# Ledger of designs, part 16: VH-VL binders against q54e53r186to356

Target 1, 171 residues: q54e53r186to356
Amino acid sequence: AFKKYKKAIEAFKFVITAPASALSAITVEAYKKYLIVYLIQFGSVQHFPKCTPAVVQRNIKSHCKPYTEFVQSFSNGNINDIMNKASSGAEFFQKDSNWGLVKLSIKSTYRRNIKKLTQTFMTLSINDIAEKVSLPKAKAEQFVLKMIEEGEIFATINQKDGMVTFDECFE
Key: E = the ipSAE of ESMFold2; O = the ipSAE of OpenDDE; V2 = 0.75 times the mean of E and O plus 0.25 times the DockQ between their complexes.

## First folded at step 9 (VH-VL; framework fv_ustekinumab)

Design p2 (at its last look DockQ between E and O 0.90; V2 from the best seeds 0.00; counts 0 for: pae E 2.3 > 2)
Fold by OpenDDE, look of step 9:
Structure p2 (fold): chain C 171 residues (1-171), chain A 120 residues (1-120), chain B 107 residues (1-107)
Amino acid sequence: as target 1 above (171 residues)
Amino acid sequence: EVQLVQSGAEVKKPGESLKISCKGSGYSFTDYWLGWVRQMPGKGLDWIGIIYPGDSDTYYSPSFQGQVTMSVDKSITTAYLQWNSLKASDTAMYYCAREDFFTYGYFDYWGQGTLVTVSS
Amino acid sequence: DIQMTQSPSSLSASVGDRVTITCRASQGISSYLAWYQQKPEKAPKSLIYAASSLQSGVPSRFSGSGSGTDFTLTISSLQPEDFATYYCQQYNSYPLTFGQGTKLEIK
């Protein structure tokens, strides 16, 4: 997954930073995807790659407002704000065929929030995890199980009492 | 417009196999969980399970685990519910329903239902 | 499993009446509660999600409230098209479970 998004980011950067005397439609579309994929990969906001032409920087914002607002909503990790901006911009994202990426970025946020819990706590109930990341218990458990399966977190779940024990991470 | 269109009514005998379908349209089929719900004649709603068409991940109700199988064909945006050996007790209306993206477990769109009648 | 119990199982009312249906969960489900309407020989229709959020296209006379274990569906002024069976559903935990239904009949 890391390699996949890294390669995509580099491809978008190549388009965005290409010498230009005017803003092109291709550059705008690349930037939209760049913002979301960068967020998925790094969990942070990156507005412009290094060496982005000035003409692009000056003119691209007016074409990407739903995207910049959506990405900015991730600053504090508040899932409600993220959902609100996703919903508000839904028509634009869908029109641009970027709705799938938006969904992935939201899922990535839940995963990131769960991972943070493993760094703070030694053990938590599924209920506690669900509450802390604002998910139904069932969905929280699905995320945790998937993250364990993929090696994103190290944990064991006691099915009897729903307690999750976070194991030592070697990273 | 989001639509879920299910296959027609089925009349079967005990022991026969059956596969009913639910075709999604008007949205990205692979990006939304799809659920199945059973309603026996004159009774309430029973959750069967959900499937994610994107990767065919599934969750079954314990009551239906091993009794039915959910599957999808992404190429035609169609979900399936199948029985290997029907029982008389399987007689019911079966609904497919799309799970809303922002509210997990809430179904925002429903198919029209498929009536399955199993009798000797 | 979480049991959902609706009250009443049936009720009769007249057009223009205020109607209230309750749903109780056997354990806490936060606000992960939905309401559906089903008319005879028709598929369920989605009304309320997140206990109190109105589905798009649903008339404003419908409203939901509650959290934890006790929830309420309210129709402020009953219309002829509102006579149907109503179901609550929790989606906090698997398996997802529905109430037994409340049949709203014309008096």
Scores: ipSAE 0.764, ipTM 0.908, lowest interface PAE 0.6, mean pLDDT 94
Fold by ESMFold2, look of step 9:
Structure p2 (fold): chain C 171 residues (1-171), chain A 120 residues (1-120), chain B 107 residues (1-107)
Amino acid sequence: as target 1 above (171 residues)
Amino acid sequence: EVQLVQSGAEVKKPGESLKISCKGSGYSFTDYWLGWVRQMPGKGLDWIGIIYPGDSDTYYSPSFQGQVTMSVDKSITTAYLQWNSLKASDTAMYYCAREDFFTYGYFDYWGQGTLVTVSS
Amino acid sequence: DIQMTQSPSSLSASVGDRVTITCRASQGISSYLAWYQQKPEKAPKSLIYAASSLQSGVPSRFSGSGSGTDFTLTISSLQPEDFATYYCQQYNSYPLTFGQGTKLEIK
């Protein structure tokens, strides 16, 4: 089973849910990473882990506004809004050394969207995939090839016409 | 401030090897694709290829496949373009350029260029 | 490979003129087109991405339009600093390809 970030999420939850009478810098740092890594791992948003202390819930948003706005944009499902929130928060993410995680969360979303297409269609061209997920053809092809190489999807690409045929045997 | 600073002009003879550099600063070097573009004297722009410093993944133009090698040293935020055996036809200006993350596939920042002259 | 053909190859114009440069792709590229400006002995400079979006710091006299195969770059009122060579570039498909350039010269 896919569990690449599950141990990290458990560690962040431990820090965030620890008993507290005041918001600490360690808790703020853990929360920033938790939000993004949870999104990468599960493809959904959970703003507060279960049992997060009230003092943390009350005070943490003012320290993490770019992060909470970014992950919230995924709930709306609009790729333009997601990119706008990433762009407007870029300076903060870079200063915190979290820009790589933000980019990875966006990449993971494209991979999930492509995966959904393979479950709906037997065959699509790279052009069709690119149009449906709002990517240039070259980038859509990069995602598809990487996903095949990594075993995330099972498909054959006809190099001559760019048609992708999905193999149900491994799903 | 995003900067791409390239190594200085080179004068070489046919058959010699060469490695030119592009040092990135002011941004997270491993998070952006970096492209190389050739401009022959008095001519337009030719895409050589693109490399991702994070994992060294590469895509070459068919015209340059096997002719040059792109590489990176992410510890010093530097990309390289290398020839094992230069030809006179390699005489050109060579640019490195950063791919914009938010628009995928166009170059938002360019290096100043490295002039490579190959003559007998 | 997608061939990018610019028209005209060169153009003479005066300060204050409205200038239009066209770029045609050999196959559809949606709106994945950029425009660059290159002055003599300088690196290219990014002007427009996504066919019509201005890069930060680019004067509003520059505009782009088009989708599919036919694209235009327009300079609404030519300034002395606009005399340069202009390149279109598609980024829909690898290899990335540039137009041959349009040299904009003083009349």
Scores: ipSAE 0.481, ipTM 0.778, lowest interface PAE 2.3, mean pLDDT 88
ESMFold2 (binder alone), look of step 9: mean pLDDT 94; pTM 0.950

Design p3 (at its last look DockQ between E and O 0.87; V2 from the best seeds 0.75)
Fold by OpenDDE, look of step 9:
Structure p3 (fold): chain C 171 residues (1-171), chain A 120 residues (1-120), chain B 107 residues (1-107)
Amino acid sequence: as target 1 above (171 residues)
Amino acid sequence: EVQLVQSGAEVKKPGESLKISCKGSGYSFTDYWLGWVRQMPGKGLDWIGIIYPGDSDTYYSPSFQGQVTMSVDKSITTAYLQWNSLKASDTAMYYCAREDFFSYGYFDYWGQGTLVTVSS
Amino acid sequence: DIQMTQSPSSLSASVGDRVTITCRASQGISSYLAWYQQKPEKAPKSLIYAASSLQSGVPSRFSGSGSGTDFTLTISSLQPEDFATYYCQQYNSYPYTFGQGTKLEIK
């Protein structure tokens, strides 16, 4: 996953930072994807790549309002705010063929929130995890299992009582 | 427009195999979980299971585990529910339904249903 | 498994009436509760999700409330097209489970 998005981000940066005397449609589309893919990859917001032309910086925001608002909603990790902005901008995202990326970014948020829990707690019940990340218990468990399988987190689940023990992670 | 269109009514005998279908359209088929629900004549709704067309991940109700098999063909955006050996007790209406993306577990769209009749 | 118990199993009402249907879960399900409407020989229709969120296109006379174990579906002013069977469904835990249904008939 890391390799996949890294290449894409670099490609978008190349387009966004290209010398320009005026804002182009290609630059706008690249920026939209850049915002979402960057968020997916790093879990943070970066509005402009380094060396973005001034003319692009001044004019691009007016063309990307649904995207900037969506990205901004990730600032506190509140899934409800994210969902609201995703829903509000759904028509724009779909029109731009970016709805798939938006959905991936939302899934990424759940994973990120779960991962944060592993850094804070040694053990939690699936119920507690579900509550903290605002997921149904069943779906929370699926996320945890998938993350374990992929090596994103180190944990074991006791299926009898639903207790999750987070193992030491060597980063 | 999101649509789930199911295959036509089936009349079978005990012991026969059956595969019914649910075709999704109007949305990204591989991005949404799809569920199956049974409704026996004059009875309520029973959850059979869900499948994720993207990778064919499945979760079955314990009551239906080993009794039916869910599958998908992504190339034609179609989900399937199959029996290897039908029983009279399998007589029911079977619905496919899409889980909402923003509210996992909530079914926002339903197929029209497939009536399966199993009798000797 | 989580058992969902609806009450009443059936009720009769008149057009214009305020109708309330309840659903109780055998254990806490937070707000992961849905309501569906089913008319004879038709597929279920989605009404409410997350206990209180109205599905797009559903009339505002429908509302849901509750959290934890006790939930309610309310029709503020019953219309002729509202006579049907209603089901609640929990989706907090597998297996998903439905209430036994409430048949709303014309008085």
Scores: ipSAE 0.861, ipTM 0.951, lowest interface PAE 0.5, mean pLDDT 95
Fold by ESMFold2, look of step 9:
Structure p3 (fold): chain C 171 residues (1-171), chain A 120 residues (1-120), chain B 107 residues (1-107)
Amino acid sequence: as target 1 above (171 residues)
Amino acid sequence: EVQLVQSGAEVKKPGESLKISCKGSGYSFTDYWLGWVRQMPGKGLDWIGIIYPGDSDTYYSPSFQGQVTMSVDKSITTAYLQWNSLKASDTAMYYCAREDFFSYGYFDYWGQGTLVTVSS
Amino acid sequence: DIQMTQSPSSLSASVGDRVTITCRASQGISSYLAWYQQKPEKAPKSLIYAASSLQSGVPSRFSGSGSGTDFTLTISSLQPEDFATYYCQQYNSYPYTFGQGTKLEIK
């Protein structure tokens, strides 16, 4: 599942890097999806694939402004800024039928942030996790339980006190 | 435009089964939690539970666990609330509601409600 | 379960009045609280989320405040269309729970 989007990214890169003398509508649509899917897969921003034609780089920003602003909000990792950019661009993303991908990128960010906690703490309460990742307690617990079930993290939840113990894993 | 359209009013006898529906349109049905809320006549709101249409993950209120079943058919963007054996105490208005993505548990859109009347 | 207690259960007020409705949680819920308005025979309508954030299209005369266990909904200048029943809801912990409601009537 970690590698789910790598093939899609390569397909979008193929379209974006194709030789061009003018910016095409197909390239614009591929770039919109590329930005978000790259973010889902890697948790970081790469504005242009290697070897993107100069005509594309010069002209594409005006066609994709909500998308570039959204992915740029991930640079500082502040979830409130990310949510504000997602909300302000929501109608544009919905019109493009890309709202689902935007929401998935935000969900993947929560998962990534929770995984980072397993790498820096030995134990945290569900309340602590919820506060650190800006989620309600119920949803933080649900994320943690699902991530354990899927093997994304290695942890044990003590039902009595809500303490989560992160297991050491050599992967 | 986001719409949640619920099935029509039902009049049933105790012991009968019932399945009511909530059809979502105008949004990505599989990307939002969908909740069910009961309102007994002249009473307040009771949370029944939520279901995620994307994977059918469910959470029930302890008060409703085992008494009702939530399910979805994502191919027709429809959620269901189902009883195997109705009681007179199940008489109520039942709402479906979409959970907002940003506020998890905040219901931003509500169906019109389905009145279920269970009487002999 | 987190109990949500609203006060008052009902009140009468005149157009132009400032109205305050309170909601108390039995345990801390941070700011994960919503307010809904319900008119007779209608579905609830979303007013406020995250304790203080207004839903799109909700008039600015509505405001919410509070965190932890004590929350308020304020209508700064009551309008004829504001006569309804108001519910708070916590969404910090399962099960989600609603207050018992506050019926706001014209005096």
Scores: ipSAE 0.551, ipTM 0.794, lowest interface PAE 1.8, mean pLDDT 88
ESMFold2 (binder alone), look of step 9: mean pLDDT 93; pTM 0.947

Design p4 (at its last look DockQ between E and O 0.78; V2 from the best seeds 0.74)
Fold by OpenDDE, look of step 9:
Structure p4 (fold): chain C 171 residues (1-171), chain A 120 residues (1-120), chain B 107 residues (1-107)
Amino acid sequence: as target 1 above (171 residues)
Amino acid sequence: EVQLVQSGAEVKKPGESLKISCKGSGYSFTDYWLGWVRQMPGKGLDWIGIIYPGDSDTYYSPSFQGQVTMSVDKSITTAYLQWNSLKASDTAMYYCARLDFFDYGYFDYWGQGTLVTVSS
Amino acid sequence: DIQMTQSPSSLSASVGDRVTITCRASQGISSYLAWYQQKPEKAPKSLIYAASSLQSGVPSRFSGSGSGTDFTLTISSLQPEDFATYYCQQYNSYPYTFGQGTKLEIK
């Protein structure tokens, strides 16, 4: 997954930073995807790659307002703000065939929030995790299981009582 | 416009196999979960399970686990529900439905239903 | 599994009436509760999600409330087209489960 997004980001950077005398439709589409994929990969907002032509910087924002507003909503990690901006821009994202990426970026936020819990607590129930990250229990459990499988967190789930024990992470 | 169009009514005998279909259109098929719901004659709604067309991830109700199989063909944006050996008790209306905007778990769009009748 | 119990199972009302249907979960489901309307020989239609959010295109006379285990669907002023069967559904835990339904008939 890491390699996948890294390659994509580099490809988008290549398009966005290409010498240009005017803004092109391809550059706009690349920037839209760049914003979301960058967010997925790094959990932070990156507005412009280095060496982006001035003409692109000046003109691209007017074409990407739903995207810029969406990625900005991630600054505080507030899922409600993120969901609101996702909903507000849904038509644009879907029209651009970027709704899947938008969903992935939202999932990344839930993953980050769950990971934060592992830094604070030694044990939590699935119910508690779900409540703390504002997810249905079933969805929270799916996230936790996937994160364990991928090695993003170290934890054991007791299926009998739904208790999750976070294991010590050794760096 | 989001649409789910299901295959036509089926009349089968016990022991026969069956595969019914649900074709999605008007949205990105691989970005939304699809579910199946059973409604026996004159009865309520029974949750069968859900499938994600993007990677064919599935969740079945324990009551239906091993009794039916969900699958998808992404190339034609179609979901399937199949039986290897039908029983008389499988007689029911079967609905496919799309999961909500954020994949929380409720159904926002429904197919018209496929009536399955199993009798000797 | 989470059992969803609706009450009443059936009720008769007149056009213009205020109607209330209740759904109780056997355990806490937060606000992850949906309401559906089903007319005879038709597929269910989504009405409410997240316990109190109105689905797009649904008339404002429909409203939902509740959290935890007790939920309510309210029709403020019943219209002729509202006579149908209503179902609640929890989507907090697998397997998702529906209430047994409430049939709303004309008096």
Scores: ipSAE 0.809, ipTM 0.918, lowest interface PAE 0.5, mean pLDDT 94
Fold by ESMFold2, look of step 9:
Structure p4 (fold): chain C 171 residues (1-171), chain A 120 residues (1-120), chain B 107 residues (1-107)
Amino acid sequence: as target 1 above (171 residues)
Amino acid sequence: EVQLVQSGAEVKKPGESLKISCKGSGYSFTDYWLGWVRQMPGKGLDWIGIIYPGDSDTYYSPSFQGQVTMSVDKSITTAYLQWNSLKASDTAMYYCARLDFFDYGYFDYWGQGTLVTVSS
Amino acid sequence: DIQMTQSPSSLSASVGDRVTITCRASQGISSYLAWYQQKPEKAPKSLIYAASSLQSGVPSRFSGSGSGTDFTLTISSLQPEDFATYYCQQYNSYPYTFGQGTKLEIK
């Protein structure tokens, strides 16, 4: 379910790695989107694709500081740091029309963390899931229900006690 | 600047329909949940529900489920609260309010309110 | 539904006083609690989220504390503009619910 951005990432890589003698505005825009979309797709940070020109690597950071700080905040997993970096960069992300991608990257991280729980536990309560991923109970339930509906996870929710049983069994 | 501008006060009779509006501006309308809150005269605040303009997903308080309908028109960044048949007990101030960016559930900006008066 | 009970329902105070308002949840809500200020004839205004985090532009004389079921809003030195009704709200579980309000009046 997390593989839908592959074409976009390859397009951004094409722009970023093009031979260059100077940093262009198009390259800066592609790099901003690349950072966020890569985070959405893979859950990790890779600042430069292979074969990125040296002139780009040396000069691009000053043009993308809110973006690099935001994606770096995911490395330590501190929710408050992530919220602070999103908020401190909000005007920049809005001016670039990337605010929606920022929100999507945060949502994709919660989905990924919930999916990891299905791979570690056989059952958890909604309260346990909420605690483990640092979300309000209502929001954690929303994620779980939507992930079941979309086929991202396989689970059954007992509405009486709020227990979630993960149903995926293969061999 | 974030703004939520609600439609003007309404005076209605029991049994009439009504649709009040809340127009959002100065922010990415489809990226935030929008909620409705009722305040009856001299009373506290009642959570009606929330709607996500991006996909029209909704959650209603059980007290209001089936009593009102929330909807959006994202092309004009406007949310609506609608009654098919008003009752005198619907007399109240109605606020729209925007949820926080992270969708946790608190309201960070409020509209000015729409006073609805239902009298025979 | 999670019931939110505020205490006191009303209190009188003078400018400069330290004021404390409490909010109790019927079930644990972690730190998913907000505080709002509503002046007469006006919409509510967000003061605090996550039990203790001040909303942008809110004076530092406001503070919040608590986790689980017991929460406190404190105004360290009351100003004339602080006379209002204060509401807590939990956002841990649907439906979100408000306390009944605490009216802060001038003495």
Scores: ipSAE 0.645, ipTM 0.843, lowest interface PAE 1.5, mean pLDDT 89
ESMFold2 (binder alone), look of step 9: mean pLDDT 93; pTM 0.937

## First folded at step 10 (VH-VL; framework fv_ustekinumab)

Design q1 (at its last look DockQ between E and O 0.79; V2 from the best seeds 0.72)
Fold by OpenDDE, look of step 10:
Structure q1 (fold): chain C 171 residues (1-171), chain A 120 residues (1-120), chain B 107 residues (1-107)
Amino acid sequence: as target 1 above (171 residues)
Amino acid sequence: EVQLVQSGAEVKKPGESLKISCKGSGYSFTDYWIGWVRQMPGKGLDWIGIIYPGDSDTYYSPSFQGQVTMSVDKSITTAYLQWNSLKASDTAMYYCARLDFFDYGYFDYWGQGTLVTVSS
Amino acid sequence: DIQMTQSPSSLSASVGDRVTITCRASQGISSYLAWYQQKPEKAPKSLIYAASSLQSGVPSRFSGSGSGTDFTLTISSLQPEDFATYYCQQYNSYPLTFGQGTKLEIK
């Protein structure tokens, strides 16, 4: 589930690293998407691909401030900081038709946080999971169910008491 | 400006089918959940369900599961609520509404409502 | 299901009054509580989310507080346009549920 954007990343890298004497609008848009999709794919921040032209590196940041601030917020792993930067840049993301990607990157963070819980605990209630990852119970449950379905985690949910048992299967 | 515009009032008989619509505009339609809420005459608000236009994922209230069907047409940014066989008890105002900024579960924008009257 | 109970069901007040409406959940919902305003023959309007966050464009005379099971909507100084029915709604658990409403009428 986390590694389905490799092709897109390569496509963006191709655009961003293309020889250039000046910064183009296409390069700027590609870089915006590259930053977010990279987060979705790897859960880390990547500012520039290797071999990015110097002229692009010097000029592109001024056009992508909401995006660079947003991706930088992931460095601390604080969901509140991420949400704040997402909110503050919402108009820009939406204008660029990248709001969906922004939401996906945030969603991926929740998924990663849930996955980390499976490495620490053998069992948790849905309520506890929700509290630990700062989600409504219903949303936390949706995430857990989807992650189980997709094979991202190995767990069983007892519907009677809401207890989630994590299996000792690690990828 | 975010807008949800619903189809006009409906007058139907028991047993008839019905499909009402909710058109979204002013935002990326596929990036926000759409919910449906029922309000019977002189009564409060009842959650029916939510649907994600991006992939048509759905969650229904148990009270409405199997009673109605939510759907979307992304090409025209429109959500639908339909009945296969109406009952008199389905008489109500029906609102569509957009879920909040981060899809938590409250509604930030609402349609104007569609009045459905079912009588013999 | 989580039951939301508002109090009072109705109240009368005058312009300039401080008004308080309470919403109680049958079980803990953290801060996942929203408030709506509905005027006659109109659709609901979002006022508060996350128990205490003011929706964009909503006057500052509206405020929300509470967590867990007890929540409060406060109008610091009632204006003529504030006479309406108010609903709370929890979004911690499915199904989403609303309070029965509080009708605020002019005295």
Scores: ipSAE 0.706, ipTM 0.879, lowest interface PAE 0.7, mean pLDDT 94
Fold by ESMFold2, look of step 10:
Structure q1 (fold): chain C 171 residues (1-171), chain A 120 residues (1-120), chain B 107 residues (1-107)
Amino acid sequence: as target 1 above (171 residues)
Amino acid sequence: EVQLVQSGAEVKKPGESLKISCKGSGYSFTDYWIGWVRQMPGKGLDWIGIIYPGDSDTYYSPSFQGQVTMSVDKSITTAYLQWNSLKASDTAMYYCARLDFFDYGYFDYWGQGTLVTVSS
Amino acid sequence: DIQMTQSPSSLSASVGDRVTITCRASQGISSYLAWYQQKPEKAPKSLIYAASSLQSGVPSRFSGSGSGTDFTLTISSLQPEDFATYYCQQYNSYPLTFGQGTKLEIK
């Protein structure tokens, strides 16, 4: 999972770090995608690749404000703030044709939050999981089932009581 | 900007097949669930199901499971609702609608509806 | 299945009145409830999501409240264009279910 978007991230880094005397539209587009794709891949915020030209660093923030605010909302892990920032930036993300990437970053965050629960708890009900990750019960179950099917988590669901038991070392 | 344009009204006989369409435009079609909702004349709203164009995942209401088929053609951004053998009780207005961005389960944009009339 | 029961089934009111429509879920649904307005021969229009959040472009005279099983839609000062049928919908569990509707008519 660590290398799923590695090629894309390196391509964006190449564009962003290219020598420049002025900020270009291609660099702005690459930085917008870099921020979101980095967030999808690693779940953390990184604003500038190493060796980013000074002219880019100085001038790019005003062109990318909705993006930097959106990715910064992930620092606190507050899903409500993340959703508010996505909604407030929606027109900008849609105009840039990046709305799909924004949605993907939100989905990846739900998966990451559910995965963290497997490391904290031995068992949880579907209702408990839904409350802890702020999803409707039906959606929380769908995430859990898909994550088990894809091998992202190892768990057993007891249909009788709706309890999910997490396996730590299943091999 | 966001539009859901449905196929025109249909008049059919019992036992005939039918496939109605819902074309989405002005948004990323594969990133949103599309739902179907039935409204019989003078009655309320019945959820039929939802389908995700990105992976073809579906959820049907138990009342409609096995009675209709939902499908999608991503290449033309179109969702379909299909009957293999219509009944007079299928007479209704059928809406397609887009699920909210966060996939929670409410519908933010609706098609204009397709009136289906099934009579002898 | 979660049943959604609206009350009243119909209601007569005058322009300027404050109107309250209720919706009760047969099981707890947290705040995963939406309200829709439907005028004759038109598609439904989304008004409220998450029990109390207004959709963009919806007049501020509309408000929603409630959590768990009991929810209300309030129109603070009824306008002529508000005469319509109103539906609640839960989205906590599948199947997604609607209330039977509340028809709001001119008195």
Scores: ipSAE 0.695, ipTM 0.859, lowest interface PAE 0.9, mean pLDDT 89
ESMFold2 (binder alone), look of step 10: mean pLDDT 93; pTM 0.945

